VHH binders against Methionine aminopeptidase (map). Designs and how they scored, part 7

Target 1, 301 residues: Methionine aminopeptidase (map), of Saccharolobus solfataricus (p95963)
Amino acid sequence: MTEDELNKLLLAGKIAAKARDEVSLDVKASAKVLDICEEVESIIIENKAFPSFPCNISINSEAAHYSPTINDEKRIPEGAVVKLDLGAHIDGFISDTAITISLDSRYQRLLDASKTALEAAITNFKAGLSIGEIGRVIEKVIRAQGYKPIRNLGGHLIRRYELHAGVFIPNVYERGLGVIQSDSVYAIEPFATDGGGEVVEGKSITIYSLKNPNIKGLSSRENELIDFIYTRFNYLPFSERWLKEFSTNVDELRNNIKNLVKKGALRGYPILIEIKKGVVSQFEHTVIVKGDSIIVSTKSL

## First folded at step 4 (VHH; framework vhh_7d4b_2)

Design y7F (from g01 with Y32F)
Fold by ESMFold2-Fast, scan of step 4:
Structure y7F (fold): chain B 301 residues (1-301), chain A 121 residues (1-121)
Amino acid sequence: as target 1 above (301 residues)
Amino acid sequence: QVQLVESGGGVVQPGRSLRLSCAASGFTFSYFDMGWYRQAPGKQRELVASISSSGGSTNYADSVKGRFTISRDNSKNTMYLQMNSLKPEDTAVYYCAAGRYYEWGLSYDYWGQGTQVTVSS
């Protein structure tokens, strides 16, 4: 990794942490999810970075993949357990972080479970260690608190313009995942639940990414949209909210997106929901491995 | 070494049944979501059915709902696809796939070699 690349990773981490820590204070009953995520994304842009993916606000049994839509009226419920998941990038050098905020004191132990699991995972994280051992650490901490880790969600290797670069960091013990590499960037993201410990896809899709820009038989307008997406977002996830400069006609935009997903040009990311509708908590940091050094790029100042 | 091995394909007449099996080794099977994909000549690969890691949730393509049933036995590291009321349009190579959720959705990391299903004659 070059010094310039490292500096961009560190700055992206600092910006994401700033947005996370400042906006988490606005997560209250009745707050609009749209206002929360637009504030996150605004802070990132004001600090001369771009969101690496749309701000996610996942509530109660939702584990991931809800980002507010254009003119979204959804509000934070009373007593909600809210996952705020966000990231920044500078020239494709990515940060990814999440915290859980509980508006119901009965869930504080559930939050502590995933938070302390993240801390334990980072403490044990080093080049040459089997990746499965990180899963063992996470599982042990979460189960000791009386909860289940979510076994089919986990962290991931990050590369430039590539949020999940083919290496999985588990939340349970697993063999055959390889070893932690030096000069590498990882997201570590424990999920804990009082449910079954597994997510399934729900019906809502609010996040998309470019899958195949070379589909044949598209209209001129569809090709213009693909070019717009690639130019601004590369292969990173995006929200319909970020396409306002392409079209102010919401119905046209949504029809084009739906058609491009159907044709395989775009990927949609369904909301992920705990299988038994259990409440989910999550904490996440991006860590940079440099020789014997572990740098948590998204740690609070 | 990771392996997914499909079996149970063959040639059948319309209206008959086949049961496909996928035997997994070299990874912790019970931690992976599993799916069946198919690809007919001149067509794109499509997801036919999927099953969660515990077996508690299943999903089916509209074309096969009510006719196909996916199941798994984690004690035997095996996934199944029971295919009833087979139609000529079900003719395809069927692939077993094992995947996991990343932050950005399900990714199928491991694939079998495929098994041919031909419906009539």
Scores: ipSAE 0.162, ipTM 0.574, lowest interface PAE 4.6, mean pLDDT 91

Design y7H (from g01 with Y32H)
Fold by ESMFold2-Fast, scan of step 4:
Structure y7H (fold): chain B 301 residues (1-301), chain A 121 residues (1-121)
Amino acid sequence: as target 1 above (301 residues)
Amino acid sequence: QVQLVESGGGVVQPGRSLRLSCAASGFTFSYHDMGWYRQAPGKQRELVASISSSGGSTNYADSVKGRFTISRDNSKNTMYLQMNSLKPEDTAVYYCAAGRYYEWGLSYDYWGQGTQVTVSS
């Protein structure tokens, strides 16, 4: 890792932490989810970075993968447990972070479970350690609080313009995952729930990424959209909200996106919902492993 | 080492049934969502069916819904695909895949080598 690369990773982390900490204060009953995520994304852009993925805002049993749509009217319910998940990049050097906000004090222990699990995971994180041992630490902390970790969700290795680069950081003990590498960037993201401890796909898809730009038999307009997506987002996830410069016709955009997913040019990411509809909490940081140093790029100042 | 080994493919007449099996080793099978994909000559690889890590949720492609049933036995580290009312259009190499969710949906981390299914005439 060069000094320039490290500086970009650190700055992306600082910008994401700033957006997270400032906008989390606006998470209140009746607030529009669209307003929250547009504020996150605007803070990132005004600080000269780009979102590494669309702001996710997941409520109660939703664990991940809801980003507001164009003209989204969804509002935060009374007593909601809200996961705010966001990231920034500078020239493809990525940060990724999440916080849970509860509007119901009865869920404070559920939030503490995933928060303290993240802190314990970071404390034990070092080059050469078996990745499964991080899962052991997370699982013990969450279960000690009386909750279940979500076993089929976890953190991941991050590379330039690659949000997950083929290495999984588990929330439970698991063998065969390899060892933590020096000169590497990881997202660590414990999920805790009062439900069954596993997520399943729901029907809503609001986040997409480029999968294959070389699909044959596309219309001219479909190819123009693929080119627009690649030039602005590379292979990173994007929201339909970010396609306004391509077309102001919402129906055209949605039909083109749906057809490109069907043809295999785009990947859609269905929302992830706890299998028993238990409430989910999540906290997440990006950590940089550099020799013997562990740097939490997304920590609060 | 991680291995996924498919079996049960073959040649059958239209309207008949086949049962595919996928034997998994080298990882914690019960923590992974599993899926069956297929690829016909000259076509893209497509998801046929998927099953959650506990077996509590399943998903099917529209083209196979009502004809195929996915299941798993976590005690045997094995996933199955029961294929009924087979059609010539089902002819493909069938791949077993093991995956899990990152932040961006189900990612398949492990793949088998595939098993050929041919539905002739």
Scores: ipSAE 0.260, ipTM 0.628, lowest interface PAE 3.2, mean pLDDT 92

Design y8E (from g01 with D33E)
Fold by ESMFold2-Fast, scan of step 4:
Structure y8E (fold): chain B 301 residues (1-301), chain A 121 residues (1-121)
Amino acid sequence: as target 1 above (301 residues)
Amino acid sequence: QVQLVESGGGVVQPGRSLRLSCAASGFTFSYYEMGWYRQAPGKQRELVASISSSGGSTNYADSVKGRFTISRDNSKNTMYLQMNSLKPEDTAVYYCAAGRYYEWGLSYDYWGQGTQVTVSS
């Protein structure tokens, strides 16, 4: 990893942490999810970075993959447990972070379970350690608090313009996942629940990414949209909200996106919901492994 | 060594039934989402059915809803596809796949070699 690359990773982390910490204070009953995520994304852009993915705001049994839509009217319910998940990038050097805010004091131990699991995972994170051992640490901490880790979700290796670069960081013990590498960037993201401990895909899709820009047999308009997406977002996830410069016709835009997903040009990311509709908590940091050093790029300032 | 091995394919007449099996080894089967894909000559590979790691949730392509049933036995590391009321349009190579959720969606990391299903009169 070069010093320039490291500096961009660190700055992306600081910007994401700033947006996370400032906007989390605005998570209240009746707040519009659209306003919260637009505020996150605005802070990132004002600080001369770009969102690495659309701000996710997931409520109660939703674990991940809800970003507000164009003119979204959804509001935070009374007593909600809210996951705020966001990231920034500078020239594709990515940060990724999440916190849970509870509007119901009865869920404080559920929040503490995933938060302390993240802290324990980071403390044990080092080059040469088996990745499965991080899962063991996370599982032990969450279960000790009386909750289940979500076993089919986990952290991931991050590379330039790649949020998921082919390495899984589990939330339970698992063999055969390899070892933590030096000069690498990882997201570590424990999920805890009072439900069954796994997620399933829901029907809503609000987040997309470019999968294959070279699909043949597309219309001229479809190819123009693919070119627009690649130019603006590369292969990073994006929201329909970020396509307003391409088209102001929401129905046309949504139809084009759906068709491109069906044809394999775009990937859609369905909302992830706890299988028994249990409440979910999540905390997440990006960690940089450089030689013998572990740097948490998304730590609070 | 990770392996997914399909079996149960063959040649059947329209309206008949066939049961496919997928035997898994070399990974913790109960932690993985499982799916059946198929590919007909000259067509793209398409998802037929999927099942969550616990078996508590299933999903089906519109073309097979009401005719096919996916199931799994985590104690035997095996997934099944019960195919009823088979049609000539169901003719394809059927592939077993195992996948995992990451923050950025479900990825099928392991694939079988496929088993041929032919429905002809």
Scores: ipSAE 0.402, ipTM 0.699, lowest interface PAE 2.9, mean pLDDT 92

Design y8N (from g01 with D33N)
Fold by ESMFold2-Fast, scan of step 4:
Structure y8N (fold): chain B 301 residues (1-301), chain A 121 residues (1-121)
Amino acid sequence: as target 1 above (301 residues)
Amino acid sequence: QVQLVESGGGVVQPGRSLRLSCAASGFTFSYYNMGWYRQAPGKQRELVASISSSGGSTNYADSVKGRFTISRDNSKNTMYLQMNSLKPEDTAVYYCAAGRYYEWGLSYDYWGQGTQVTVSS
């Protein structure tokens, strides 16, 4: 990791934290999810970064992977537990952070469970430590509060233009995951639930990424869209909302996306839902490991 | 040492059945989502079927829906794919994979070596 690379990681973290902390105050019953996520993404762009993935708003039993669509009319329900998950990048140097907001005071303990687990995980995070030990810490804190950790979700190693780089940071103890490396960037993201402790895929897909730009037999228009996507987003996840500059015809965009997913050029990310429809809480920070230093790039200012 | 070992492949005539098995060792099997992928000659690898860590949820590619059934036995660290009404287009190397839902989709951390399924007349 160079000083220039570190500075980009720190700035991306600061910008994401700013967007998270400012926009979380607007998470209220009846607020449009579209307005919330467009505000997040606007703050990131105004601060000279780009979203590293589309702003996610996940409500109640939804854990991840809902981003508002074009002209989305969805509103935050009364008493909702809302996960706001966002990130920024500068030249592919990525930050990733999340906060849960509860509009129902009965869920405060559920929020405290994942929040305290994140704090404990960061306190214990150091180069050379077994990754499974972070899972042990998270699991102990969440279970002590009377909740279950979600065992098939967790944090991940981050690399330049690579949001998930093949190393998993678990929310439960697990053997064989390796050790925390110096000169590395990790997302740590405890999930707690009053449900079964596992997510499954739902039917809705609102987030996509480039999978294979070299599929043969594409139309001229399909190839133009692939080139647009690669130029703007690389292999990072994107929203149909970010394709309005390519076409203002919503039906054309959606048909092209659907066909490119079918042909294997794009990947779709289904919404993730707690298996028993339990309520989910999540808190997340990006952590930079540099020698003996642990830097939380997404901490509040 | 992590290991996924596929078995049950072979050569069959169209319309017949095969049952693939995937034996897992070296990790906590019950914590992982499992999937079957296949790669046909000259084509990209594709997801055939997946199953949640508890076995409570399953997903299938449209091409195999109604013909294939995925299942698992966490007490035996084993996943299965029951393949009925096999077609020549099902000919491929079938791979067992173990993965997690990360923030950005299902990432497969561990892969088997593959088992050949050939459907020929």
Scores: ipSAE 0.402, ipTM 0.715, lowest interface PAE 2.7, mean pLDDT 92

Design y8S (from g01 with D33S)
Fold by ESMFold2-Fast, scan of step 4:
Structure y8S (fold): chain B 301 residues (1-301), chain A 121 residues (1-121)
Amino acid sequence: as target 1 above (301 residues)
Amino acid sequence: QVQLVESGGGVVQPGRSLRLSCAASGFTFSYYSMGWYRQAPGKQRELVASISSSGGSTNYADSVKGRFTISRDNSKNTMYLQMNSLKPEDTAVYYCAAGRYYEWGLSYDYWGQGTQVTVSS
């Protein structure tokens, strides 16, 4: 990577860490999830970056992929375990980070399990190491605390305008995943649960991305929406909340999105829920590998 | 080397049954969600059925619900699709795929070569 590219990655990480650390203090019972995520996204924009994906706010057995909708009235329950997952980009150079906040002291050990697994994974992270060995480290730390890692979720290689670039960082030992490369960017994201250790798709879809901009047979309005999406978000995930400049008619907007998903122009990301509805904790950092150096771009300031 | 090898396709009359198999090697099969996709002549490729890594959760396309059953045997690294009450509209090339959730949904990382199913008299 160039020094300019590295500087953009580092700045995107710093901005995401700032938004994460400031807004996590507002995660309280009765707070609106919409207010929390709009505050995250506004901090990112005020610092001259863009969200790399919509702020995710996942509660209890929800592991990932809930972002608030337009006029969302959902509030954080008493005693909730809340995952706040967010990221920033500068010219497509991406950061990705997550923290879990518990409003119930009984879940502190569950939080510690994924947090210490992330720390152990980063300590062992180096170019040339088998990726499966990072999964081994994560699994051992989580299981030692009496919890299960979520085996079908994990971290990923990041490239410019590409959140998932085809390399998986597991939360359990797995063979055949290759080796950690120098001059590369990875998200490392342990998930721990008191449930079954696997997620399944729920029915709610609140996050979308452009899948195929060249679908034939679209209406002129549908093509205009595709052009709007590509211009503003590229292939990165987006929220319906970010389409207000395209249309203020919420029902029309939702119908257009639904039709474009059905036609294969957009991808929808269903909410991910623990298979036994166990409580889920998650911590995540973006790690830059440059020669022998390991740089945690999203580490607290 | 990762391989997914489909078998069990063929030509059958309407109302008959076929069982497709997908044999996996070169990766930790029990950690992957598996799916069957199909592509009919002149149609888009579509998901037919999927099964979670443990086998504890399954999903089916509306067109096949009640007729098709997906299953897996992690000890044999094999996934199956039992296809009952076959209709001419089930005619397609059937592909097995292995995938995982990443941060942003289920990604099918590995694909088989496909097996032809033809339902015709």
Scores: ipSAE 0.369, ipTM 0.694, lowest interface PAE 3.1, mean pLDDT 92

Design z2D (from g01 with S52D)
Fold by ESMFold2-Fast, scan of step 4:
Structure z2D (fold): chain B 301 residues (1-301), chain A 121 residues (1-121)
Amino acid sequence: as target 1 above (301 residues)
Amino acid sequence: QVQLVESGGGVVQPGRSLRLSCAASGFTFSYYDMGWYRQAPGKQRELVASIDSSGGSTNYADSVKGRFTISRDNSKNTMYLQMNSLKPEDTAVYYCAAGRYYEWGLSYDYWGQGTQVTVSS
């Protein structure tokens, strides 16, 4: 890792933490999810970074993958448990962070479970340690508080313009995942629930990424959209809200996106819902491993 | 070392059945969603069937619904694909895959080497 690369990772982390901490104060009953995520994304851009993925705002049993749509009218319900998940990048050097806000004091212990699991995971994080041992630490902390970890979600290795680069950081003990590497960047993200401890796909899709830019048989307009997407977002996830410069016709955009997903040019990310509709909490930091140093790039300012 | 080993492929006549098996080792099988993909020469790899970590939820491609059944035995670290009423268009290399949800969706991180299924007269 060069000094320039490290500086970009640290700045991306600082910007994401700033947006997270400032906007979390606006998470209230009746607030529009669109307003919350537009504020997150605006802070990131004003600080000369780009969102590494669309702001996610997942409520109650939703664990991940809801980002507001164009003219979204969805509002935060009374007593909601809200996951705010966001990230920034500078020239593809990525940060990724999440916080849970509860509007219902009865869920404070559920929030504490995933928060303290994240703290314990970071404390034990070092080059050469088996990745499965981080899962053991997370599982022990969450279960000790009377909740289940979500076993089919977890953290991930991050590379330049790759939000998840194929190495999984589990929330339960697993063998065969390898060891934590020096000169590497990881997201660590415990999920806790009062439900069954796994997620399933729902029907709603609001987040997309480029999957294959070289599909044959596309129309000229479809190829123009793919080129626009690649130029602005590379292979990182994006929202339809970010395609306004390409077209102001919402129906045209949505039809093109659906068609490109069907043809395999784009990936859609369905919302992820706890299997028993249990309430989900999540906390997440990006961690840089450099020699014997462990740097939490997304720590609070 | 992580391994996924497919077996049960072969050559059959149309209308016959085959059962594919995928034996997993080197990871905690019961924590992973599993799937079968297939790829015919010159075609894209496509998802045929998937099953969640508990075995309680399954999903099938429209082309195989009613004919194929996916199942798993977590005590044996094994996943199966029962293929009935086979058609020539089912001819492909079939791949076993193990995946997990990441923040950005289900990723199939482990793949077998594939097993050939040929349906011909």
Scores: ipSAE 0.026, ipTM 0.449, lowest interface PAE 5.6, mean pLDDT 91

Design z2T (from g01 with S52T)
Fold by ESMFold2-Fast, scan of step 4:
Structure z2T (fold): chain B 301 residues (1-301), chain A 121 residues (1-121)
Amino acid sequence: as target 1 above (301 residues)
Amino acid sequence: QVQLVESGGGVVQPGRSLRLSCAASGFTFSYYDMGWYRQAPGKQRELVASITSSGGSTNYADSVKGRFTISRDNSKNTMYLQMNSLKPEDTAVYYCAAGRYYEWGLSYDYWGQGTQVTVSS
C-alpha cells in the first residue's frame, strides 16, 4: 500500500463516516427509505467520492441487502430497529460502515451488544492474531448481553474494487481462518439478534454486481448494459437507481437485469433475514492494518 | 488442511438414482452454508441446491426441483445430494462448496475437486 493509496482509504472512510453520521439523524418513523439512501449517496458524491455499494436500509429482522428501488415508497415503521449500511470509494479504495438506530427504547441493549462487540474487536485487532480470536471476542461480548451473534454473517478483507476479497472475519470462534495480515484493510461487522443467530435468503433482490462480463450469446443491448455497468461500477455492487442514464424505461431495465442474472452475467443479492424473524442490530467499521498501527478509517471525528 | 471430498458419482441409466456425499474437514462445518454446483462441458457452472448451516432451509434450481434433495449431518461433517429420476441433461461434474454470507451475499470459500455424473441412454 502506497501513501497515496492510504490517503484515498482514509478520505473514503471520512466521507462515509460523514454521510452515516449526518443521515442517521433523519432515520425516523414515516421517513421514506428512498429519501434517506439518496441523501447518503448524494453526500458521498458531493464530497468527490462514489458509493462503494448502494445504501442499505434493513429493518427489524432484515439483516442486510435492502436498497430502495426506483420510485420506492417504503417508509420507516413506528418502533423500527434500522440498520443503515453504506460505503464510499475513491478510485476503488473502499470504506464500509454501518450503524443501527432504534426507534424503540426496548432494543437499546440489543444495540449495545453489537456496538460493544465492535469496540472490543477493534481493541484486540492486530497483525499476526488468529482471525478466529476476533470471533471469540465478538461472541463473548454479545452473549454476555443476553443475545446471539449471527454466525453466518461477518466481516471481510477489502481490496481495491473488491468489497469481499476472500477472507472472513467471524462473529463466533472458528479455527482455520488464518491470521490478520499487515498492509491490509478489513471490515469488522458484528451482528446481534434476539432470534436464532443465522440468516436466510428472502426473495427480494434490489442490489446487483457484475459477475461475468464475457458471457457469449448476449444481445447487443445486453452487451451495452454490461459495458455501462463495468465502466461506472467495475465489480462493485450497484442499484437499478444508478442505471437511469442507460434507460428511462423501468420495466425494460428490470427485464434486462433479470435476464442478465439468469444468464450469469450479473449477481443478485437477496435480502438476508434472521431465521426466526428475530430483531437484528449491526455496527461496522473499516480498519486499516499498517505495520503495528490499527487505523479505524470510518470512525467519527 | 481444509478439504471437501465428493463421492457417489458414476454412470447410470435414465430414471435411476444416485446419492452424492461431500465429506468436510479442516474447518467448523456446522458454521458453513453448503451447496452443490454442476458444470457440463461447454456450459457455465450452475447452483443445483443449497442448504443453510443449521439445515433449516434449502434452495433448488428449477431444473431439479422435485427430483433432488439436499441434506446434511453436522455431527458427521457431511452433506448429501439425493438425485432421483435422473435425466441425460443432469450429466455434469458435480462440485461440493462451503460458503458463508458476507455483507454482499453468499460466497463459497471452499470447493471440492468434483465428481462425474453421467446419465447415458
Scores: ipSAE 0.304, ipTM 0.664, lowest interface PAE 3.8, mean pLDDT 92

Design z3R (from g01 with S53R)
Fold by ESMFold2-Fast, scan of step 4:
Structure z3R (fold): chain B 301 residues (1-301), chain A 121 residues (1-121)
Amino acid sequence: as target 1 above (301 residues)
Amino acid sequence: QVQLVESGGGVVQPGRSLRLSCAASGFTFSYYDMGWYRQAPGKQRELVASISRSGGSTNYADSVKGRFTISRDNSKNTMYLQMNSLKPEDTAVYYCAAGRYYEWGLSYDYWGQGTQVTVSS
C-alpha cells in the first residue's frame, strides 16, 4: 500500500463517516427514504468522492439491498429499526459503513448487540489471526445479549474497485477461511436479529450492476444504456435514480433494466429479508491493516 | 481443506429419475446456502436449484420446476437433487456449490468438481 493509496482510503472513510453521521440524525418517523439517501449521496459527491454503491435503507426485517427508487414515496414507519448502509470511493479506493437507528427504545439491546460485536471484532483484529476467530468473537457477543447473529451475512475483503474481493469475514465461527493479511482492507459488519439468524431473497430489486456488456441481440437503445452504465459506474452497483441523465421516461427506463437483467447484461440484487421476519440490526466499519496497525477509516470524527 | 464431492451422475433414458448427492467436508455445512448448477457444452453455467442454510427456502430454474427437488441433511453434511422426468435437455455437468450472502448478493465460495448427467434420446 503506498502513502497516496492510504490517504485516499482514509479520505473515503472520513467522507462516508461524515455522510453517515450527519444523515442518521434525519432518520425519523415519516421521513422519506428517498430524501435520506439523496442527502447521503449528495454529501459524498459534494466532498469530491463517489458512492461506491447506492445508499441502502433497510427497515425492520430487511437486512440489506433496499435503495430508494425514482420518486420513491416510502416513509420510515413509527417505531422502525433502520439500517443506513453507504459507501464512498476516491479513484476506486473504497469505504463501506453502516449504522442502525431505532425509533423504538425496546430494540436498544438488539442495536447494542451488533454494535458491541463490531467493537469486540475490531479490538481482536490483527494480521495473522484466523478469520474464523473474528466470527467466534462476534457470535459470542451477540448471543450473550440474547440475540442471534445472521450466519449467512458477513464482512469482506475490499480491493480497489472491488467491494467483495473473495474473502468472507463471518458472524459465526467457521474454519478454513484463512488468516487476516497485512496491507489489506476489510469491512467488518455484524448483523444481529431476534428472528431465525439467516436471510433469504425477497422479490424487490432496487440495485443493479453491469454483468456482461457484450450480450448480442440488444436494441440500439439498450446498447446505449449499457454504454452509459459502463462509462459511469463500470461494474460497481448502481441505482435507477442515477440513470435520469440517460432518460427521464421512468417506465421506459424500468422496462429496459428488466429486459437487460433477463438477458444477462445486468445483475439485479434482491432485497435480503430475515427468514422469520425478525428485526435486524447492523453496524459496520472499514478497517485498514498496515503492519501492526489497525486503522478504522470510517470512525466518527 | 474444504471439499464438495458430487455423486450419483450417469447415463439414463428420457423420463427416468436420478438422484445427485453432494458431500461436504472441511467447513461448517449448516452455515452455508447450497446450490446446484449445470453446464452443457457450449452453454453458460446456470443455477438449477438452491436451498437456504436451514432448508426453509428453496428456489428453482423455470426449466426444472415441478421435476426437480432440492433438499439437504445438515446432520450428514449432504445436499441432494432429486431429478424426475429427465429430458435430453437436462444433459450437463452438474456442480455443487456452497455460498453466503454478501451485501451485493449470494456468492458461492466453494465448488465441487462436477458430475456428468447424460439423458439419451
Scores: ipSAE 0.147, ipTM 0.562, lowest interface PAE 5.0, mean pLDDT 91

Design z3W (from g01 with S53W)
Fold by ESMFold2-Fast, scan of step 4:
Structure z3W (fold): chain B 301 residues (1-301), chain A 121 residues (1-121)
Amino acid sequence: as target 1 above (301 residues)
Amino acid sequence: QVQLVESGGGVVQPGRSLRLSCAASGFTFSYYDMGWYRQAPGKQRELVASISWSGGSTNYADSVKGRFTISRDNSKNTMYLQMNSLKPEDTAVYYCAAGRYYEWGLSYDYWGQGTQVTVSS
């Protein structure tokens, strides 16, 4: 890792933390999810970074993968448990962070479970440690609070322009995952639930990424959209909301996106929902491992 | 030291059956969703069948529904594909895969070397 690369990672983390901490104060019953995520993304852009993925705002049993759509009218329900998940990048150097806000005091213990698990994971995080041992720490903390970790979600290795670079940080003990490496960047993201401890894919898809830019048999318009996507977002996830400069016709955009997913040019990310419809909490930080030092790039300012 | 080892492939006549096995080692098998993929020459890799970590849910490609059955034995770290009523179109290299959810979707993290299935008259 060069000093320039480290500085970009630190700045991306600081910008994401700023957006997270400021916008979390606006998470209230009746607030529009679109307004919340557009505020997050505006703060990131105003600070000369770009979103590393669309702001996710997931409610109650939704664990991940809801970003507001164009003209989205969805509002936060009374008593909701809301996961706000966002990230920034500078020249592909990525930060990723999340908090849960509860509008119902009865879920405070559920929030404490994943938050305390994140703190414990970071405290134990060091180069040379088996990755599975981080899962053991997370699982122990969450289960001690009377909840289940979500087994099929977890953190991940981050590389330049790659949110998930092929290493999984589990929320339960697992062997065979390798060891934590120095000069590496990881997201650590415990999920806790009062449900079954597993997510399944729902039907809604609001987030996409480029999968294969070289598919044959595309129309000229479809190829123009792929070129637009690659130029602006690389292989990072994006929202239909970010395609307004390509077309202001919402139906045209949605039909093109659907067709490109069907043909394998784009990947769609279905919403992830707890298998028993249990309430989900999540906290997440990006950590940089540098020799014996662990730097939490997304810590509060 | 993570390994997925396929066995049970071979040459068989149309209408006959084969049972593929995938033996897993070096990871916690019972926490992973498992799948069978296949790839014929000049074709893209396709999912044949998948099974959740618990065995509680299964999924099949339309071309194999009613003919193939996926199963797993977590006590033996082994996954199976029972292939009945084999057709020439089933000729492919069959790959065992172990996968799980990341924040941004299900990914197959581990792959076997593949086993050849040839259905010829």
Scores: ipSAE 0.092, ipTM 0.532, lowest interface PAE 5.5, mean pLDDT 91

